# VHH binders against q7z443r523to685: the designs that were tried, part 12

Target 1, 163 residues: q7z443r523to685
Amino acid sequence: TSLNMSTHQLTITVNVTSLEKSLIVSIDPDSPLLMTLYLGFQYQPNCTHFHLNITLPKDKVWQKDEEYTWVLNPEHLQHGIGTYYITAVLSERQEGAQQTPSLVSVITAVTQCYYWEIHNQTWSSAGCQVGPQSTILRTQCLCNHLTFFASDFFVVPRTVNVE
Below, E stands for the ipSAE of ESMFold2; O stands for the ipSAE of OpenDDE; V2 stands for 0.75 times the mean of E and O plus 0.25 times the DockQ between their complexes.

## First folded at step 4 (VHH)

Design w28 (framework vhh_7d4b_2; at its last look DockQ between E and O 0.31; V2 from the best seeds 0.00; counts 0 for: pae E 4.1 > 2, unsure alone 63.3 < 65, grease 25 > 24.2)
Fold by ESMFold2, look of step 6:
Structure w28 (fold): chain B 163 residues (1-163), chain A 123 residues (1-123)
Amino acid sequence: as target 1 above (163 residues)
Amino acid sequence: QVQLVESGGGVVQPGRSLRLSCAASGFTFSSYAMGWYRQAPGKQRELVASISYSGGSTNYADSVKGRFTISRDNSKNTMYLQMNSLKPEDTAVYYCAAETYYTGWSPDEYDYWGQGTQVTVSS
């Protein structure tokens, strides 16, 4: 999804159908811009009324595509199944005399971390979380247990769904 | 076509220094984290040092901390490994690698690798 910023804000609407998966929101502005994102469940959030916020770009990331990525884990989405709204507010630029609209590309994805459960011969997500270095291109998986197959080894597939 | 080309390897005596270079082409070098790996005869390939896309963060194997320094120059699409106080156990083929982004369809991470440069530390 691409949204034009003819004002200093935009709205992203995401329908959450599972409380067990993580939501990844990736923003690619046409110029390096500072912005704050606000999350609301079933209402339009703003700077004074929201569930969660984040400032982008993130500081001191390992890969460049992490800079404009917000990872929302199930604990952040416990408000329910339904429509979440994200208001992205552009911070005022220091450099422009007259501001022009910025073009912003937005991609949302849903992902989970899985490992092969040898006893049940199935993929499981138990004890694994989607980590903060995740992007729409790769999923960081952080697990707190070992399977029988590998005594100190986790095998975790990486899944990113683009909406 | 992505290409990583290592250079600067050779045969040196213990205690000497070498500087390895990795020239990158075919991708936006400044967008990706990079690393140096090595493989000694009969051993598994191991991480030596890694560096974030901007150069703001680094990581080193315990065996090389204080002796090796990783760096990058994004304007030249080049990564470096300064290897000081070389020991015979540093003898290996050294590889540069890029941690490139994969599509969200891939179940596994995929890195690009160079062909390697031999470093031999012997009397």
Scores: ipSAE 0.154, ipTM 0.620, lowest interface PAE 4.1, mean pLDDT 76
Fold by ESMFold2-Fast, scan of step 4:
Structure w28 (fold): chain B 163 residues (1-163), chain A 123 residues (1-123)
Amino acid sequence: as target 1 above (163 residues)
Amino acid sequence: QVQLVESGGGVVQPGRSLRLSCAASGFTFSSYAMGWYRQAPGKQRELVASISYSGGSTNYADSVKGRFTISRDNSKNTMYLQMNSLKPEDTAVYYCAAETYYTGWSPDEYDYWGQGTQVTVSS
């Protein structure tokens, strides 16, 4: 584990208390920033040691706020409940060298798709998955049945300076 | 105040063309995906075409693929639907909508809908 003196990184800490909901990580930079996010369970990940990664902004998105949003379904949280760490590493090459330093807002939320199940007189998520086009403002519900839906939210806002 | 205003509907004979326009105001148009829906008498409202916030991606219903073209001009806050080779089956009220993912109690409820414009294809 050698010391790397990169100053262009952020750390996000998320406490996962349930594997029945999807985690949404939203990065809102005040100017475009090319970055890679790394996910670790109970340790701070880096580019050589991580469980999952994503490069932002995403391409081929339908809504603008999808560009800097990472959707982590229960299948992606393979180590179960507990503390997950996300390290955001800014690319050494940005389109405009003058675009950094920048202000970055980070919001994490949990969401799930629910429908009213008449037989059991309760809300159910059976047959539904939170889709990759979801954001903190809109939940994409991919379901194998037709019915009425609702979503549930828990938001943890965070804002940091990027150097 | 959010407003979507459709125009360009009318009565045409089969095989002719129409261009629909949707003028948007009261929200950040360039941040939202947009779509055209239609509803024929006694039928459910159906998606005709969608376009991403940047215009880089489009999607079409199989019944209109190759005949209709969706486009947008973010500088004018306007979305268009070019309808070529119109058929009697295309007769419907056409609605402009800001595409959102269903998050409410009603599957057919969206935050932003226009009032619709009538398209009639007959002789």
Scores: ipSAE 0.364, ipTM 0.720, lowest interface PAE 2.3, mean pLDDT 79
Fold by OpenDDE, look of step 6:
Structure w28 (fold): chain B 163 residues (1-163), chain A 123 residues (1-123)
Amino acid sequence: as target 1 above (163 residues)
Amino acid sequence: QVQLVESGGGVVQPGRSLRLSCAASGFTFSSYAMGWYRQAPGKQRELVASISYSGGSTNYADSVKGRFTISRDNSKNTMYLQMNSLKPEDTAVYYCAAETYYTGWSPDEYDYWGQGTQVTVSS
């Protein structure tokens, strides 16, 4: 989904139905932008009221597509099952960027890392966490054991309000 | 269509230098982190060095720190490995790899591999 970022901010609404999975948020502009994301649970966050925030693009990443990706692990979503709101506030355009309104692609997905547990004959996520380098295209799995792996990946329906 | 072609390998004496090159094609090179691996006879493939898509970050195996330098030229779709102060234990086939996902456990996190170039360090 592409959005016109001619306005000051946008709000992403995501219904989180699992406390065991990570939320991947990708807000990728067609031209370099500086923005701050704020996370809220059951309220629309802002710069003075939020649970967590991040500035994009990320400063040090290994892959280009990590620049505008926010990985929210279960510990970041500890507030419970329900509606989370992410407000993205545009700060300024990066050096060299065009001054015309930018299009922004927003994708939200949930994922987790799994391994086959032989004894129980089931997939398990025990000891595994989705890493911060994960993107919409790639899942980084950080585990405390040497068995691996698969990941599930589901695009989460969302509502985006441009303000 | 994706290709990684290593070059620059050869036989050298200890203490000498080599410069490996990896020419990439078939994908957006400038968007991907890259790395060098090596495999010696009878040993497992091991990470030598990695570099971020922009070249702003690098990582090295402890055994090569201070001696090897990984770099890239995105305008040429080429990655390099400058190997100085070579040792006999550096003898291996060196592989170029493009990273596509990260598990932290094995070289399988790379989607694309070159065919490798032989580096032999001997008196």
Scores: ipSAE 0.368, ipTM 0.708, lowest interface PAE 1.0, mean pLDDT 86
ESMFold2 (binder alone), look of step 6: mean pLDDT 80; pTM 0.809

Design w3 (framework vhh_7d4b_2)
Fold by ESMFold2-Fast, scan of step 4:
Structure w3 (fold): chain B 163 residues (1-163), chain A 118 residues (1-118)
Amino acid sequence: as target 1 above (163 residues)
Amino acid sequence: QVQLVESGGGVVQPGRSLRLSCAASGFTFSSYAMGWYRQAPGKQRELVASISYSGGSTNYADSVKGRFTISRDNSKNTMYLQMNSLKPEDTAVYYCAAETYWGEYDYWGQGTQVTVSS
């Protein structure tokens, strides 16, 4: 996968088989690149025709690998199961005056947040979402609940959810 | 048809601030990366700051990093350069430019003079 001066762009194809997980798109340029990513369902997106976009690298990141990572939650993939296309368009002026054609690697992964649901003795993702600081190496989980396990000897529920 | 018009230049004392504006017309401003160049007498023109077409990414020359802030308002077709802690070496004509192709700035403004002197 390579980007060049003639096209200014790279197309990524993702086959989404489940809407229960978040998609993580990681761009790994061999040098800093200013770019915008566009998302399309069943079509090649561009700067005038797209569902969603993001400008990379991201500002105010906790770790360097967040800079070129786009997190797409199930609500962002609302057109359902199928083929999504992402077009990465280089900003026409990059860092420095002259730039050579760039080589860019792309990694896509899926992830989900789970917590142990003591009442049903199983793992659940309910009430959790994958956060924007997630990367291919780590998942940020944002959950809206807290679960406690209490002793039934005291005539209390063995599982308590508080909000 | 294409026009880029700079404003906000002037004469200021060291340590003071200026804000430059660039008003664009005749093209789809929101689709173009933009930059501020400067040229001092007898020196080559240099890129001091650039901004992506969405405004989500910015880049600065080392000489101005931490002092200058580039921004844009796509609803107003306007780009800005906030210049803080000005130094005599910042004295130059400042040009607004739009990147029309990879590495090429073909849309240029006429320039606005910034002079920093005691």
Scores: ipSAE 0.000, ipTM 0.086, lowest interface PAE 20.8, mean pLDDT 73

Design w4 (framework vhh_7d4b_2)
Fold by ESMFold2-Fast, scan of step 4:
Structure w4 (fold): chain B 163 residues (1-163), chain A 118 residues (1-118)
Amino acid sequence: as target 1 above (163 residues)
Amino acid sequence: QVQLVESGGGVVQPGRSLRLSCAASGFTFSSYAMGWYRQAPGKQRELVASISWSGGSTNYADSVKGRFTISRDNSKNTMYLQMNSLKPEDTAVYYCAKDTYYGDYDYWGQGTQVTVSS
């Protein structure tokens, strides 16, 4: 879904129904766009009241789609199951001579790393965590054991507003 | 269809230099990290060098650090590996790779042979 970020703010609503998976938030602007994302639980966050934040685009990323992707692991979703709000705020210090309204695409998804556990004949996520280089297209799996991996990917239903 | 085509391999004497090229097509080259893997006979493939999408970050295996330089030209969809002070231990088939996280295999080419011998 494409949205016009002509206001300095955008709000994303995510309903978290499980704490066993990581939340991936991807914002894809049609041109470079400096922004800060704020996370709140059961309230709409702003720059003075939030649980977590991140500045995008990320620096020193390996893949370009990592630049505007925020990975939120279960330890970051400390308030549990429920509605999380993310507010994206445009920086006043945009790079470029003219600051023009931008069109952005927003996608949220959940993912987790799994491996086949031979002795129990089942898939397990034990010893693996979703890494910060994960994106909507790829799950980075950081594991403390040597094994074969798979990932589970599911798009989370959401509502996105431009304010 | 992703295609990666390596070139520039050959036979050289120890202490000499070679430059490998990788021509990429079928994807948005400028959006992905790239790397060079190598595989010597009877050995596992190892990642020797990687470069971020923009070229702003590079990483090297300890065995080649200070001797090899990875670079890219996003306008030409091409990645390079400048190999200096070549050693017999560098003898391997060198592969261009699109997904450069260690142990991850998305796409790579057919390889180019580098032989370092007297």
Scores: ipSAE 0.304, ipTM 0.711, lowest interface PAE 2.7, mean pLDDT 80

Design w5 (framework vhh_7d4b_2)
Fold by ESMFold2-Fast, scan of step 4:
Structure w5 (fold): chain B 163 residues (1-163), chain A 118 residues (1-118)
Amino acid sequence: as target 1 above (163 residues)
Amino acid sequence: QVQLVESGGGVVQPGRSLRLSCAASGFTFSSYAMGWYRQAPGKQRELVASISYSGGSTNYADSVKGRFTISRDNSKNTMYLQMNSLKPEDTAVYYCARVTYWGSFDYWGQGTQVTVSS
């Protein structure tokens, strides 16, 4: 979904139906924009009333698509299933010259880390969590065990890209 | 179609330098982290160095810290590995890779041989 940030803010609504997966919020501005995202459960958050926040673009990222991606694990969705609201507010400080209002695309997705359990002949997420370098294009998996993939039968490092 | 092509390998004596190049095509090079890994005969693959999409962050294997420098030129879709003070144990095939995470790759090249011997 494309949205105009002419009012210096934008609202994203997310219906969370499961706490077994992580929520990925990706913002794609047509030009660099400094912003802060605020998360609220069943209410519209702002800079003085919110559960969690993040400043975008993220610092010291490895992939460009990480810059405007917020990863919310089940531990961050502590109010359970239901409707979450995210308010994005433009920073007063912008890199370079005065910024004109721009068109912003927003994508939300859910993801989880899976590996194939040879002994049980099934996919499992046990001992894995979705990492902060995840994006809508790829999932970073941080696992506390070595995993085996059925098609290749190779041992995967503790940091795994599942897709 | 994603393509990574290495060049610059060769045979050198210990203590000398080589510069490897990796030419990338088929994807938006400036948006992805890149890296170099190497594999010597009979040994497991080792990630040598990686660089963030902007070049603002780099990471090196302990075995090459202080001797190797990774860099990139996004305007040329090219990544480099400057290898100084080469040692016999640096002898390996060096592969250019698109790095997803430390130790993880989704594309890699055909490799270029580096041999350090007298």
Scores: ipSAE 0.336, ipTM 0.737, lowest interface PAE 2.8, mean pLDDT 80

Design w6 (framework vhh_7d4b_2; at its last look DockQ between E and O 0.04; V2 from the best seeds 0.00; counts 0 for: pae O 7.0 > 2, grease 24.8 > 24.2, placed apart)
Fold by ESMFold2-Fast, scan of step 4:
Structure w6 (fold): chain B 163 residues (1-163), chain A 118 residues (1-118)
Amino acid sequence: as target 1 above (163 residues)
Amino acid sequence: QVQLVESGGGVVQPGRSLRLSCAASGFTFSSYAMGWYRQAPGKQRELVASISWSGGSTNYADSVKGRFTISRDNSKNTMYLQMNSLKPEDTAVYYCARGDYYSGFDYWGQGTQVTVSS
């Protein structure tokens, strides 16, 4: 969804129905925007009342779509299933730049890492978690076992898209 | 469809320089990290160098650090590897790749041969 940031704030509502997957929040502004996102459970957060926050764009990212992406794992969704609110607030530092309102696209997605478990002949997420470099286009999988590395392939970390 | 095309390989004497180019198409080049891999006969592929989407971050294998420089020109959809002070040990097929060490590489070019011999 495209939203106008002319009021220097926007609110995103996310209904979390399962804690088996990670939530990915992606913001794509038409122009660079320095902002802080605040997370609240069952209430609208602000800069003085929130559960978690992140400043965007992220520094020293390798992929461009990581700049405005927030990865929230089950451990970050500590209040369980229900409605989470995210408030995005523009930084006052941008007053020195162009003061034209920007259109912002917001995408939320859920993802999880899976591997084929030969013993039980099924897909499993055991021993894997979604990494912080994940985006809506690719899932970074961090695993404590070797099933994501094929011995006959190049030794390269890889991402798995599960949905 | 994603395409990565390497060029600039060749045969050179030790101590010389070569500049490799990778022309990218079929995706938004300026949005992706890129890297160079190489594979010598009888060895597995190794990551030589990588560069972030903006060019603001680079990473090098210890074997090439100080001799190789990775760069990119997002306006030309092209990545470069400047190889200075080449050694016989640098002889390999060099592959252009889309991605980075942490999130993984998902597309590779067909490679360009670099041979360092007297």
Scores: ipSAE 0.344, ipTM 0.765, lowest interface PAE 2.6, mean pLDDT 80
Fold by ESMFold2, look of step 6:
Structure w6 (fold): chain B 163 residues (1-163), chain A 118 residues (1-118)
Amino acid sequence: as target 1 above (163 residues)
Amino acid sequence: QVQLVESGGGVVQPGRSLRLSCAASGFTFSSYAMGWYRQAPGKQRELVASISWSGGSTNYADSVKGRFTISRDNSKNTMYLQMNSLKPEDTAVYYCARGDYYSGFDYWGQGTQVTVSS
């Protein structure tokens, strides 16, 4: 979804049908905008009543496409299956947005990390989490299960990207 | 098609400096984190330094911290590695790579040889 940001806010609604998947919200403007997003379950959130918030763009990101991406893992969505509302508001210090409107691209997606479990011959997500560097173009998978080499005892965590 | 071309390698005496360059093409350079890896004979490739898309964050291997400086010029699609106070242990092929430690690296240059003779 592409929207013209000539106002102070916009609302995104998304129907969460699984408590096992992560929600990726990308709200990427065509020019830099400061904004705060508020999450609500089954109600319209605002700056004083919300489950969770985030300020975009994120600080100190490694890839540029992380700047305007909100990753909501199952623990963030534990309020239930149903409709979540996201209110995105401009920060009160925004001066350029009032004079020249910006286009905002809104994309929502769900994602989950899987691996093939040989013993049960099935796909599983056990021990894997969708990481904070995920975007709508790539999913960061952080898994904690490793195999020791026979001679060493070091556990080496690895980040696995999957598309 | 992504292309990364390293330059600036050579043979130098211990204590001297070199500056490596990586010219990037075939992608939006300013949208990606970048890094330098090195591989000495008989050793695994190791991360030397990495830099975020904007240059606002950097990371260094302990063995080079304080001596090496990674930088980038997004207007020139170029990344740099300033290597000061070179030691024989820095002898390796140095590779330019797209990506970072946490996101992984997906494209690599051909490498440039750095040799520090004692």
Scores: ipSAE 0.251, ipTM 0.708, lowest interface PAE 3.2, mean pLDDT 78
Fold by OpenDDE, look of step 6:
Structure w6 (fold): chain B 163 residues (1-163), chain A 118 residues (1-118)
Amino acid sequence: as target 1 above (163 residues)
Amino acid sequence: QVQLVESGGGVVQPGRSLRLSCAASGFTFSSYAMGWYRQAPGKQRELVASISWSGGSTNYADSVKGRFTISRDNSKNTMYLQMNSLKPEDTAVYYCARGDYYSGFDYWGQGTQVTVSS
């Protein structure tokens, strides 16, 4: 989904229906942008009222596609099931710069890391967490045990990193 | 050391097509968004099109939307601008530009002249 930023900010609305899954937010601008994302639950956040924030692009990434990806784990979404709002605010440093009309592609996905629990004959996410290096195309799974892992179908996984 | 070299400009009649190329060197091309600007005589330089580092996102000025296509080949360190259905008002010097995370576009080529006339 592509959004045209008519202003210096955009809002992403996400309905979170599970407290056990992670939310992946990818914002890919057509030109390099410095932005701050603010998370709110059941309200539209701003720079002075928010639950969590992040600045994009990330400073240190292993792959380029991580730069504009925000991974929100269950602990970040502990406010409950419902509608979360993400406000992305463009940095003032870019004001007046010869920039494109701010077109950004926004993709959101919900994912979790699973392993096959042999004893119960079921998939389990126990002891596993989606890592911060995850993207829309790649799930990083951080687990406290060693098993064969998979991510759910909400992400088109090219690669699953197990750590 | 950053260099951007445009090519492919020329004189064409209205309705014709041109394909511009921008050869980039002196930096990791695949890490940067790129764009095309143009400047017509007596007018300010304006953004024509932009493309993200991967090519996954593109943006166009309203005046060229549907006629121009921006693309890139990161393996060749080259960006392109396919210009179809050219109009006299498209006459300008077209500039290749590199984007950065903080200041927008920071490096420019010398430009290539595009002239659309009957």
Scores: ipSAE 0.020, ipTM 0.253, lowest interface PAE 7.0, mean pLDDT 86
ESMFold2 (binder alone), look of step 6: mean pLDDT 86; pTM 0.875

Design w7 (framework vhh_7d4b_2)
Fold by ESMFold2-Fast, scan of step 4:
Structure w7 (fold): chain B 163 residues (1-163), chain A 119 residues (1-119)
Amino acid sequence: as target 1 above (163 residues)
Amino acid sequence: QVQLVESGGGVVQPGRSLRLSCAASGFTFSSYAMGWYRQAPGKQRELVASISYDSGDTNYADSVKGRFTISRDNSKNTMYLQMNSLKPEDTAVYYCAREDYYGSGFDYWGQGTQVTVSS
């Protein structure tokens, strides 16, 4: 979903139906845009009331598309299944040449790491977790065992509400 | 189309140095992490070194740490592998690679360049 950030913030609603997979939130602004994302469970978060936050673009990244990607593992979704809200707030200080709000695309997806388990002749996620360098196009798999692995993901379009 | 072209391989004596180059085209080189892989006869393909899109982070296999240095020049769409103190165990075909969609590994690699270290 594309939206115009002509207001101070935007809200993303995500319905989490399983804790077996990680949630990926990807924001693609049409120009560099400094922002903070706040996560809330069953409520709309703000800068003084939130569960988790992240400042984007990220400081240390492996690939460029990681700069505006937030990876939320099951341990970050600690209230279980249900509706999560993400509020994005623009920084008052913008470092780019254009200081006005830009057009922003928002994509949410879920992913998980799988490997072929020879003894049981099946795919398993045991011993693997999704890493923070993951994006909607690439899943980083951090495993405590050696074997070939594959990842999957589902693109879940989201409606973004401008406030 | 994505193209990765390696150069700089050859035959050298143990203890010598070689520098490999990888010329990339067909994609925005400055946006992708890149790596060097190698494969010796009868062995699995091994990741030797990798570098983030902006050179801010690098990784090395334990077998080459301290001897090999990966670098890139985004203005020239080129990646390098400086190989010092070469050992017979470094004999392999070396492949330039672009990081793939699976988080670790590659989705495109070149045809390879042979490095032979004779004892």
Scores: ipSAE 0.000, ipTM 0.388, lowest interface PAE 10.9, mean pLDDT 77

Design w8 (framework vhh_7d4b_2)
Fold by ESMFold2-Fast, scan of step 4:
Structure w8 (fold): chain B 163 residues (1-163), chain A 119 residues (1-119)
Amino acid sequence: as target 1 above (163 residues)
Amino acid sequence: QVQLVESGGGVVQPGRSLRLSCAASGFTFSSYAMGWYRQAPGKQRELVASISYDGSNKNYADSVKGRFTISRDNSKNTMYLQMNSLKPEDTAVYYCAAVTYYGSEYDYWGQGTQVTVSS
């Protein structure tokens, strides 16, 4: 969904139904925007009252689509199952031009890393976490399992994107 | 559709320089991190240098730090590797790649270009 940020603020509503998956929030502006996102549980957060925040775009990214993506792991959603609100505020104004209205694409997704566990003949997420370089199109899986070769894993990871 | 074409390899004496080029097409080059890999005869392929989508971040293998410089020109969809002070141990086939190790693998690879450093 594309949204206009004419008031320098927008609210994203996310219904969290499972605490076993990571939430990916992607905000893709049509031109560079500096913004701060605030997370609230069962309330609309602001710059003085929030649970967690992040400033976008991220610095020191490798892929372009990482810049405006916020990864929220289960430990960040500690208030449990329910409705979370994210308020995005343009925290600093861009160079003096009349760029107040911006077209912004907002996408949310959930994901988790899985691997096939031969001993139990099932898929498991144990020992793997969704990494901060994840996006709605690509899940970074950070696993604590051993590998002996650069391109080989003892555990074959699988990423799942849930709509 | 996706094409990565390396050029600039050759045979040189130790201490000389070469510049490799990688021309990319069929994908949004300016959105991807890129890298140079090499593979010497009988050895595993190794990453020697990588560069972020906008060129602001770069990494080098310890064996090439201070000698190799990676760069890119997003307006030309081209990545470069400037190789100075070449050593016999730099002899390998060099591969251009759009490098992603995260989630589903979206690595795109070129055909490779041979670099031989010998007297």
Scores: ipSAE 0.320, ipTM 0.728, lowest interface PAE 2.3, mean pLDDT 76

Design w9 (framework vhh_7d4b_2)
Fold by ESMFold2-Fast, scan of step 4:
Structure w9 (fold): chain B 163 residues (1-163), chain A 119 residues (1-119)
Amino acid sequence: as target 1 above (163 residues)
Amino acid sequence: QVQLVESGGGVVQPGRSLRLSCAASGFTFSSYAMGWYRQAPGKQRELVASISWSGGDTNYADSVKGRFTISRDNSKNTMYLQMNSLKPEDTAVYYCARETYLPGSFDYWGQGTQVTVSS
């Protein structure tokens, strides 16, 4: 679904029904757009009242679909299950063309890292977390072990960032 | 249908230069990181150079740092590898590849172009 972001603010509503998965928020403006996203639980956040924020586009990303993607792990959804609100606020300083985009697309999805656990013959997420390079199409898995994963996952050895 | 087509290979004497080109089609080239691999006879495939979607960041294997330069032109859907000060050990088939979700992993490859450095 496409949304017109012609004003200085956009609200996204997310109903979180489980804390076993990570939330992915993807914004796709039709031209570069400097913005800050604010997260609130059961309230509409703003620049002075929020519990998490991120500035987009992200700096120095390797793949293009990373630059406007926010990954929220269960640890970031610390108020539990329920309705979360995200407010996107356009920066007063717009670098580049100085035109506001006429169209933005917003997609939200949930993901988790699953691997086949031989001993119990079942799928498990133990020892893994979803990494910040994840997107709607690709899940980065930061794991303390390596094993068989589903086809939409990529696994980074160790739990630290690769240099 | 994703296609990657390499060109610019050939036979050259040590110390000379070659420029490889990779023409991409069938996907949004400007959205993907890309790379160059090479494989010499009897050896494993080696990642030579890679470049981010925008061309703003690059990585090189230690064996080619300072001699090779990777670049891209997103308006032409083309990636380049400028190879300077070529050595006999650079002799290999060079492959253009599209990087996928796994760091250093590639899902589509060209047919390769032969580079031979021989006196």
Scores: ipSAE 0.314, ipTM 0.731, lowest interface PAE 2.5, mean pLDDT 81

